VHH binders against q9uj72. Designs and how they scored, part 22

Target 1, 324 residues: q9uj72
Amino acid sequence: MFCGDYVQGTIFPAPNFNPIMDAQMLGGALQGFDCDKDMLINILTQRCNAQRMMIAEAYQSMYGRDLIGDMREQLSDHFKDVMAGLMYPPPLYDAHELWHAMKGVGTDENCLIEILASRTNGEIFQMREAYCLQYSNNLQEDIYSETSGHFRDTLMNLVQGTREEGYTDPAMAAQDAMVLWEACQQKTGEHKTMLQMILCNKSYQQLRLVFQEFQNISGQDMVDAINECYDGYFQELLVAIVLCVRDKPAYFAYRLYSAIHDFGFHNKTVIRILIARSEIDLLTIRKRYKERYGKSLFHDIRNFASGHYKKALLAICAGDAEDY
Below, E stands for the ipSAE of ESMFold2; O stands for the ipSAE of ESMFold2 at other seeds; V2 stands for 0.75 times the mean of E and O plus 0.25 times the DockQ between their complexes.

## First folded at step 7 (VHH; framework vhh_8dlx_2)

Design I1 (at its last look DockQ between E and O 0.02; V2 from the best seeds 0.00; counts 0 for: pae E 20.3 > 2, placed apart)
Fold by ESMFold2 at other seeds, look of step 7:
Structure I1 (fold): chain B 324 residues (1-324), chain A 119 residues (1-119)
Amino acid sequence: as target 1 above (324 residues)
Amino acid sequence: EVQLVESGGGVVQPGRSLRLSCAASGFTFDDHAMHWVRQAPGKGLEWIGNIYKSGRTFYNPSLKSLVTISRDDSTNTLYLQMNSLRAEDTAIYYCAKGRSKWSGYFDYWGKGTLVTVSS
């Protein structure tokens, strides 16, 4: 097993899975006015998403009822958000989060950045289709109408889901690094356009070469250079792209740390990341979190949340050796 | 390197059925969810459905009654059965590899196979 060679989640398919028994236990837990929230956590956080879909179907068959609907009736606040979120198919969860980031007159730019900077071409394609099916709207059109400037142009490139794959060209990397350096010096609209086109369109492997050439040419790390050259959500989006190219689990660790410790208590960000990454790389994110910040993610969640909400988040996080 | 090769496309009459296949190599096929997608000429991509390692399938609701996805892990082959084809089903059909056996996301596409529905 090579820790540096792969990523791993915290939620796995349960062995000896019995969806009928699980549905029966959930039905018992949800009955009446006082539901057994610990039972909900013990079952739903210990099944993978595919298994949760089978539980929901068994529940419908057994009770003639919608499991998600029954949970929404019995649960409240952030605990409801966690438990309901676990029941979304992954593309629909991303679509759901983007829709709510943009609904009404306000826009949650950090949600847009987090999802669109981090998702692969395939993930973006599935999310766009889920968005269209669920909301009868085009995701690209909604992003265009709800954002502006170079921030919008960059999101519009990312949401196309057409990043180059498998391409490496060291000579082109040197050329691209010079373009990025000039964009930091000149800062015109045309330079910002060239910069975001490189960051959005080149493959991850190619961009790593570009970032090394950028450091050779400028003497600066790419993130530091972006922070010096730009500001606002455009700058934050560019940094998110670079961080995802370098070490996507570390990017999510940074986002979690910021959400837990920043003014304003960013519960939605914590919930979204834990759910969306639980079957992909959340265990690797936990490792990066402790390496970078000196404390386990589990420890910080324990202080961040309370009640059954805390229990659910900790169950998804799945613990850390330090927390014995 | 991951390779996905679609086949079975061609010209078919409206109302007919067609079975597409996707030969997979370069990865452990039975450890991955597999997807079908299509793109009509001049239009955006449309997800058709997927199949998980367990054999569980999910479909685009607008196509659910018209398509069936199956897989044969012994031959590393993904299948798409399409019924009652219409002119609007003319498209390039792609298979796609899921990131893991339980992932609803995919990370690689084939080059596609063209299906043309005409009289």
Scores: ipSAE 0.000, ipTM 0.176, lowest interface PAE 18.5, mean pLDDT 85
Fold by ESMFold2, look of step 7:
Structure I1 (fold): chain B 324 residues (1-324), chain A 119 residues (1-119)
Amino acid sequence: as target 1 above (324 residues)
Amino acid sequence: EVQLVESGGGVVQPGRSLRLSCAASGFTFDDHAMHWVRQAPGKGLEWIGNIYKSGRTFYNPSLKSLVTISRDDSTNTLYLQMNSLRAEDTAIYYCAKGRSKWSGYFDYWGKGTLVTVSS
């Protein structure tokens, strides 16, 4: 069962875990004039999400208080966002990020793309359930009202959470590749609809066959073809889908690099990816980052972030020894 | 000086019940949540449950059917009733004082009382 395709996170269940002691230490850290931010980091980044939920339960039991609420009172800025974000169950964290992407001034389309292009059917189902329970709103209705055009249509297909699983058909892959190639040549509304239906609905395994056939037929890489044919957030979403199908850790490495270097240090994106991937594939994302960009993710965070915020991000990142 | 003194431990047969007491002094007992914690030989600390000033209790889910926590504020005494004892309940049992006015922590623990469940 050990193989070279194994993905790995950076945060694991802590040994010798004591939720009562952890809750007591957090209570002490949050009390008085001086919040002990290093204590918060040393506990919360060194426990898995399931253990953090047990800490929150112990904290509530011991003090009759909400740990997240207490942290929000004592903490500020991006450090607060990291510490509070670590306390969300994964489906609720996705729902939280989508809600804030749509309900502020403007819409954060890159957040919508990042989450919806990368999540599995099960993750999307759980995220929709969490969204409804937390915000008393329907996620699909909010996406529909906040977006438009083929970008909307594509997000609406992804959020259904009904991508085909396990099915492959090599003959159909050739036909699907022809449809994608014609969509890049003709660029009509009908072709855009056909293209996004293939990318949203076919299984990852089938799409890998489709992309291979696309290269064979067109002589072009699928991402290059999309970049030449389309623009705007529709193009960005299609590229995100293709990249996630090919190598999801590499997609997140690309997103992190862009967030750090292309628009300054885009804090929301860095925080979201580090938290959401910390127990899934963040170690693998680190390796892709170093392979592609030459410097480790740890190095870049250390150079561009500051204060306790930096310390928290570096603790989640957990070094770079394995990246060399 | 805050003092917490557990008592009522000893050797008991499986299937029997046992009531532990914790005598508290040196603080205003009825202003604090009180807790029970245990440590089995060779294992870590296990939270049993707590009781608030109101009398509301919360328990470790794995122990919920086996234990009852109560308090008598007139005598400053915390109690742990344990039923259907098993060998795995052999442990040192501690009471602990909570903090009522602060985002706080346990600030005092007793020395504990040993419970041994054996034939």
Scores: ipSAE 0.000, ipTM 0.112, lowest interface PAE 20.3, mean pLDDT 86
ESMFold2 (binder alone), look of step 7: mean pLDDT 81; pTM 0.827

Design I2 (at its last look DockQ between E and O 0.04; V2 from the best seeds 0.00; counts 0 for: pae O 24.4 > 2, framework grips, placed apart)
Fold by ESMFold2 at other seeds, look of step 7:
Structure I2 (fold): chain B 324 residues (1-324), chain A 119 residues (1-119)
Amino acid sequence: as target 1 above (324 residues)
Amino acid sequence: EVQLVESGGGVVQPGRSLRLSCAASGFTFDDHAMHWVRQAPGKGLEWIGNIYKSGRTFYNPSLKSLVTISRDDSTNTLYLQMNSLRAEDTAIYYCAKGRDFWSGYFDYWGKGTLVTVSS
């Protein structure tokens, strides 16, 4: 019901930052006879994204080469994905992940849900711009062509990036809650449309009031009601929206837990969340993870990943002093 | 025995207004939310809106500007006022009873009244 805890990432601006020295060390690590993967980890996971961009610029100036390209040439498998992913500006990383979710055979709907249900208006605007510049495609058109039904309609509303901000109207919250409850009872196409319009367009603050009123009139938690009333990716998207409104770090903790424990270790999801949240709320996500699941995120990554890939993930995650 | 009897349907010209009534019996009308639902020929059911014991109303957003629901607890009667009728409003209109005074779920329907909007 309540949110608003202070949030923190795990990657911070490095003190005494020297981008020229960092670029020289990376050049040595990448352009020698063997690739010094530990050097890559020790530098890139210990700089914030803004600092990594400055390193990439220094690298290009000194060597005339693209740092990401050189890393992709020297590295392989999931380790490559982590190290290259760290070098994307955040809007471009979101665009990159959405592009790859849609470009292959089938669509990775969970990637679409995770990104679009959780990003702010500003983040969505910037990722649309990055998508257009990088891929010469319109993100909204690609989502439309790769999805269907109310799942598509909901994604299309989210990708507009026009959620109301800071608005609350307690009288309207009761009305909105009644509409949500009716939608769970009647389940017509029009009711599904009304439901997703409320969830996509009302401010987080307003939706928290709406969820409180929903509990009052129905006696049910909003997520439980959605799970009982709907199915498929539409249901999963609606749940993701509610969870992000309620406690976004807890949503990502849930996603990480599922990615690690449900049907094997889902590398793409773990990599995406750790990188995307590393400077925003990954420390808070770790706290929610341990509170909910009893073991630290660090512990679970250590037990399921291996090699330099594991070392890179653990460096981004950082340790939990109690469990390490 | 719960009974809901809709009336007031018929043929009406486009642009005109029409008021439907639903006479309720066999339950304590004041204790229940009441609903209007319609079904156009060959289409699925469309929820129009409801009214609670308090008189508070909720409407399908696509119809909000065109309809008004009211209730008269002294005569156990539910009303639907429809304005600026269009050919697409041709449908069977049903009155429905909520299972309690807070409920958005309904458990009894009338047999409906046909509204034909014809020029």
Scores: ipSAE 0.000, ipTM 0.090, lowest interface PAE 24.4, mean pLDDT 85
Fold by ESMFold2, look of step 7:
Structure I2 (fold): chain B 324 residues (1-324), chain A 119 residues (1-119)
Amino acid sequence: as target 1 above (324 residues)
Amino acid sequence: EVQLVESGGGVVQPGRSLRLSCAASGFTFDDHAMHWVRQAPGKGLEWIGNIYKSGRTFYNPSLKSLVTISRDDSTNTLYLQMNSLRAEDTAIYYCAKGRDFWSGYFDYWGKGTLVTVSS
């Protein structure tokens, strides 16, 4: 884990891209008696999201049909979720995942944490707009109604998408670290509020200075201190924020490992991370995963998933040669 | 109008002790946390510690064994006791009123009192 590393995804723009040919092949794969799932994988995991949008446009022009709709009709279970998920523009995919996290029984707080703790100001702005356009609802209002307590207050702060950018003040970093340390000692509602305001609103650059000062003052790592001081989803969210500030690819590696090994294979989390990070930092996430857990992400997916679902996930993961 | 007036500064020899006071007015003193902060020549602000309305105190770890903060709610006065003073403790010392809930860290500062530690 090293701040400032170049990050890389696993899916890139395909060379010699022909959206008309791709749409023809998908039409053949979906309109036969047996759906050719291997053809879907070979095309859709081998094009970037922008290219997939062009394929969907060509498909509609050619057949007068909605590609996502046709895939939903022919496909089932987790394989459907992967193939359909690849066809969402990134802001709409985030909005889609948040909508379903809140409209199901028992609100999926880990989905809320994973998305809102990790996204940049620009990504949050775009997902709020996509949420409004797609669902005719306000994302902030839905989070407010589906959550409570300091967990809600922290999510509400993050979803505003107003984190300071480019700001650094070493003198203020020492003061901020004192407040965080005091909050771990006192644990009042006021201290919890001050703590989440610092973590949600200070720039990544400033927070790295703050975490260094916290270590100097307390002799403790910030994550360890939060784990000792707080519990529940508030604690989980604060830890997620700190981990994303330090090394966002390592945060996602941790989430994937937990999703694969804790309480069984959590399909929604694995699918969401692989799709959302495939063009951003999934290769870097793979490297952090192997470094920390000893086996490659590819190996673990192959061991715990099955069928065309497994093939699709492995195609997005794109091997493990670079992990050794 | 909130006013904070520090006093007790001056020139002091290394190894000696000094007590600073801060007279507060314009707000309900016993409802607020109070802080001490200092600024050495050419340096940024350094937080010394605070005291809550309950009387509980928190200190900068590097100063914890050298300072004591107390308050007298009957006279609206904040105190800073400093022991075993060193040349590096030369600074302007400020008292600060903690902001009301939801307003941030500090909203009012005094003008400060200079402490010079020299042989």
Scores: ipSAE 0.000, ipTM 0.110, lowest interface PAE 22.2, mean pLDDT 87
ESMFold2 (binder alone), look of step 7: mean pLDDT 80; pTM 0.816

Design I3 (at its last look DockQ between E and O 0.00; V2 from the best seeds 0.00; counts 0 for: pae E 23.5 > 2, placed apart)
Fold by ESMFold2, look of step 7:
Structure I3 (fold): chain B 324 residues (1-324), chain A 119 residues (1-119)
Amino acid sequence: as target 1 above (324 residues)
Amino acid sequence: EVQLVESGGGVVQPGRSLRLSCAASGFTFDDHRMHWVRQAPGKGLEWIGNIYKSGRTFYNPSLKSLVTISRDDSTNTLYLQMNSLRAEDTAIYYCAKGRSYWEGYFDYWGKGTLVTVSS
């Protein structure tokens, strides 16, 4: 009765890829007063990121122009954000989103949580490099100056990108669970530090053992315990870490549902998740979304978005294949 | 230098009570969190609970109504009171000195004291 559930994206390398022809079609679409936005969607959402980089190179070689710059001149609003976002290499897109989360009016803590709680060591290393090269700033220093308290300390731990890999020790898992239980009962600074060190630095495999042992000793689910013990962005970050360890596609499905249905639709969050996960696990995220919420992600996007923005998001989502 | 010596173990009948002691030396006892841990024959370690220097205690929920941990800082002694003992409580009982750094949770352990619950 068990059926494996493999992670899979929605965007793949296009077969018979021709970057010169794609660049020619985009050049034609961007000429004149009436941009052919459907051509942009039909090409850019149907190529993987590596192929999109080759299109941009061909465009520059052919026209002497910056494709992203030309699109920004012709496009506006959220549609521009989608199309420009598709043209970023993944580490630079993460860096771009973090920069704008911190350098705009206020700080977008949910963006910081979403990116830093979910990325692997390699992804974090590459985004730190991209951030430094693109913005001439240190990502860790910017996080430190724009955040505070235990929320900051936890983000600073995650951004080191030094989570243990491949380590499991059942005896240590029992000890780790005892520390987590104690931290939920006693909320001192030392206990919060121990809790974040475990959640940020133990391997996913070890943490799954820890969460089982936590249930055994406390009789509580780890997320429920965190929700009862803590509040604010610290609590939200801890929950995000646990959810990502448990079922990362389900975490992103939850984030998408919240961004679509909570008061005040958050376009930036929908765009970021669809682009960032499109080649990794967005198909799996769609499955989790339908399983938990009854309606498909495709249907919900159709209802909240409009125009070419909607068409682009739906193209990245790639329909309701699982639903017939 | 650090020494933890458990005592008070032995054979007891089911339903009876037992008080274990742990004599501590070689460190500033009242500056440290102390723990009780047990290991049943052929099984893994089970955390019983701890006590902070303030006297505040936390317990394994499955054992909470069975056990009470206390400390006497004037005699550097840690105590474990166990009530309504059952055969499944047969184990070696250890006291342990807590550590706050990342690597491990205990830096020193006693040799343990055996408690056998049999009719």
Scores: ipSAE 0.000, ipTM 0.106, lowest interface PAE 23.5, mean pLDDT 86
Fold by ESMFold2 at other seeds, look of step 7:
Structure I3 (fold): chain B 324 residues (1-324), chain A 119 residues (1-119)
Amino acid sequence: as target 1 above (324 residues)
Amino acid sequence: EVQLVESGGGVVQPGRSLRLSCAASGFTFDDHRMHWVRQAPGKGLEWIGNIYKSGRTFYNPSLKSLVTISRDDSTNTLYLQMNSLRAEDTAIYYCAKGRSYWEGYFDYWGKGTLVTVSS
């Protein structure tokens, strides 16, 4: 059930934290011909994001250099993306990922879905501020220009960050469920609009009641109904919203499994989820992953990634494949 | 059982060189990464550098080219060669063993050896 489980990350504040010594050791790791990538991993994956920011400040104070810049200069490929990603404050990391999802040729719709369907009102507000400050652009305007149709309308509703919180109305839940059922039957533009407005605006608690009532009136699971009724990125976004409402860690486990197995190890998705969820619920995501797919997330990363990139991902995952 | 004993400290003139030694016992020396750390009067701990089992070394950028770390696994001895010593190099110098692989903190370190750079 959606209530009962304690969610937990894999990265915690380090005890006896010494940012000056960490910065000195990172300086040593980055100053040689043969960069000490193992030291980078063991320091940066063993400190929480707030501590990493203090390390970066100490590094600048002692050496007059930008730690993130020095890492980008010395590192390459996906390992660089992991190490640099760990150094972003969380709102800026979300903003960074959305910016790159939309700029260049094509749009990475799965990145937009994953971030916007899963973030809380507060996270969305902070990511919009970070996006504006970092890129001198409006996040909502960029989403509007890079997407279309009901997919766009749904993303635009989500990015407002105005989902109702804490409210439940059991009497309204039956009415909302009927609207969802009719939208699956009739599929008009008006019904699609009503459907996404319910899914985007009602609180998580209210939507759980709505999904129960939907099962009662239709005899069908909400995800199965959406899959049968709709297609394309609109359908994928609606499913992501429902899955995040029901069990957000399970949604991310599903996304990780798909990124590892269905996409030929889609590096961007694996990196993004591990970093963004590391201090929130990545341990819970690991539990859902093993429960659903039989093999642990650790095992699958070990088998499909390589080199220091693999070692960094496994350090963030913080567990052995055989333990779970 | 684990012991790290530094030696070779003393008073030296500015511009001179000095070699410090660390005799290690009570553990399998050649399986472990070793560090040098120092503490100047009234200041915090400063990491000097390390040396891996393989012999690879990494140094605090502020001290690079002034120091050289080496090890002799046959005699379980860690060395710190210091060149062009300055008054600011006056400190207690500690030999240290990491707590475990890649923790960044020390589980054993010696009592230190004092180096005073003065005329």
Scores: ipSAE 0.257, ipTM 0.740, lowest interface PAE 5.0, mean pLDDT 88
ESMFold2 (binder alone), look of step 7: mean pLDDT 80; pTM 0.816

Design J1 (at its last look DockQ between E and O 0.84; V2 from the best seeds 0.00; counts 0 for: framework grips)
Fold by ESMFold2 at other seeds, look of step 7:
Structure J1 (fold): chain B 324 residues (1-324), chain A 122 residues (1-122)
Amino acid sequence: as target 1 above (324 residues)
Amino acid sequence: EVQLVESGGGVVQPGRSLRLSCAASGFTFDDHAMHWVRQAPGKGLEWIGNIYRSGRTFYNPSLKSLVTISRDDSTNTLYLQMNSLRAEDTAIYYCAKGRSKTDFWEAYPDYWGKGTLVTVSS
């Protein structure tokens, strides 16, 4: 089996992995009316995604049933969302979250921002492919239909998955910084277009040079400048891009803090980030969270979530010894 | 020191019943979920079922009508009742314990006995 490099995450490949026995225990847990939710948590949060795929295959082979489907039938509310979400391959999970962010007459713009501002070229390519296969729709067309203005234009640029890689040019960085500074002074549509094209298309390495030059020219931090100059979802998206370039784990820590404390516990955001980052950088996100907000992510989830839903989130988040 | 000692195995004829026991020591038995698992010759492990402190039981769907798990907390003993035994039930039968009910991971087995052999033959 294969799980990749997960040094920064919180979920690792289980040693002595037995997908057949895991599938049997899940079958027992999901039989009848008396679901064993603790068993679901004890197994599914303690296997990496690749191992979970092997469990789902064994479950289907032994019982002729779809594990995700059985969990959706037996489980409810946010606990269902966590347990089912763990069973999605990462590109399909991103596609799933984007589909539901746009389905119907409303749009969850924060979900679009979070996913599209943070994913790499390869991740974007894979999620577009998964979206097409699963929903028989084109992701770019759906974003175009559900959004408008410079917010749409920025998302459409990001979803192409064609950010420059490995390129640095200090002279160009100085010129781009001047363009960004002028865009903050002038608010024309053309300046907004130039600004988002720089942020979406330059490599992370180049953008860090641009942000340094912006500070030199303006005396302002880039995020502070954007916050003063723009508003709405366009402003929020631009800030998300800058934060992801600067310190992606810190961006996710900020998103989690906001989701936990702003007008109640925003379950979808917490679930999405914990699952999507669990094998990538969730441990680093935890560190940034504690450094910035004083309390551990584990502590805040324990204080605001309840029941088996809480237990599942805490299992994915894990904690330091002092949390337990 | 945790110990789980299975007994009651042996040779039994097809169609008969058999009751296995697991004597537990070295931990507070009534605070732990308990499991039965078996391994047929040349095959992988097969989870039979478990029982929680509360008496709640969960079974492998393939075996649900064939077995019954019970526990006696006064004697620290786990039981497996098997009925209408078939040749395919020939296996080493293991008991296993979960962690304490106060442990975050209480449901999943964390320690195994050495097993008892059951042979179903004419």
Scores: ipSAE 0.642, ipTM 0.897, lowest interface PAE 1.7, mean pLDDT 90
Fold by ESMFold2, look of step 7:
Structure J1 (fold): chain B 324 residues (1-324), chain A 122 residues (1-122)
Amino acid sequence: as target 1 above (324 residues)
Amino acid sequence: EVQLVESGGGVVQPGRSLRLSCAASGFTFDDHAMHWVRQAPGKGLEWIGNIYRSGRTFYNPSLKSLVTISRDDSTNTLYLQMNSLRAEDTAIYYCAKGRSKTDFWEAYPDYWGKGTLVTVSS
C-alpha cells in the first residue's frame, strides 16, 4: 500500500495558541512541593512539538529555568518519561532513545530494531546528527560495538540511511525474490548477507514487487518464511523491515500490542511509540490496532496502566478526537 | 446558562489591599477548577493562578507571594485577595472556570467572565 495519502496523527497544532500563558501555567504547576500533574497533561499533550518548543522558550525567558529540567526534578517514574519525552525535538528523541538502549548491562535490541527499521533516510540522517551533537559519540560506532553477527550487519546497513527511492524493476524483483527463496533454503552466511542487503537497500516500492514475486515462487508469505528460516534478533529485525515496508502503522500496532500484553506492560516501548508517532500516524496506528486485535488501543492502555501516567498516555492516544 | 460575574474592582490607592469576587451560576460550582487571569493596558493576558475543588492552589511564580485565591462552595463564589497593590497591578481581572470534574481536560479554563477593572492610582 502506498504511503502518505491516509496516515494521520493524534496531536495537532492548537488553535489560538498562547505560549506565554501556557508557560505561566506550567510554572505554577511545577513550583513548590506540590505538582499540578493534570495541568501538565492538559497543556503538553494538546500542543504540537513545534508549539512545545515555543512554550519551553517562553518558560526560560520568564523564569530563567529549563522546563525539561524542572519536570525531571518534580516528576518521577514513567510519568516523568512521558512528559520529558514530549519536549524533545523528534531527531533528538530518537537519538536519546538509542543512547539509552545501548547503555548499562546489555542492549535493548527491540528499541534498535523499532527505530532503525522504521525511519526514513532523512530521519536517520537527522538522528545521527542529533546523536553526535548531544552525546559526542558516533551512532554507527556505538551500534557496532554493542551488537554482533548478521544482526549488527543489518543495523549497520540501515543506519547509513541510503535506501533506494522511487526505483522499480520487475525483472530485478523476480531475481531478488529467487535470492530470498534460496536464502531460506540454504541459510549460509553469504545468503544471509544477500538477503539483508536486498531488504535494507531496495526501495519500498521495489520490495513490494519482490514480496509479491516471493509469494508467487514459494506459495509462502515472506514473514512466515523468515520466521521459519531464521531466529533471534536477526529474524526479528528482518520481520520488522518487511512489516514496515508493507504497512508501517500496522507494524507499530503490533509492537504496541506486544508491549502491552507480553510479560507485563513494557513502559518504554509504549511511551516511545506514542510520542514518536503522535504527529505522524498514531491515529492510523489506532485504526490498525482495533482492526487486528478487536479492542482499541485506548481500552488496553486504560486497562493496563494507572495514575497520571495512564492519563498522559490516554491523552496522547486520544488527542482532540473522540475515542476510536 | 453559565455565568461568571466579577466584582470588587475600582480605583484604589497604592499599598492597599483589595479582594475581588466572582459570583458563579448555571453550573455545579464545586465540580470545577477556577482561575484568575488579568490583562494590563496594552499587555497580553497574564495567568494569576487557580484553585481546585479540593482547595489546592497554584500560582504564577512571579505573583505567588502577592496574591491568594480562595473559594466558598456554599455561596458559589471565587475570591482573589491582592496585597500591597502597585501601579503595575492596574488591569482588567477575569475569573474563568475549568471543565467538569468528570471531563478529561478538567484543569484548563473553558469559560471566561467579562472582567472587573482595577485601577491603582493615587
Scores: ipSAE 0.645, ipTM 0.898, lowest interface PAE 1.6, mean pLDDT 90
ESMFold2 (binder alone), look of step 7: mean pLDDT 82; pTM 0.837

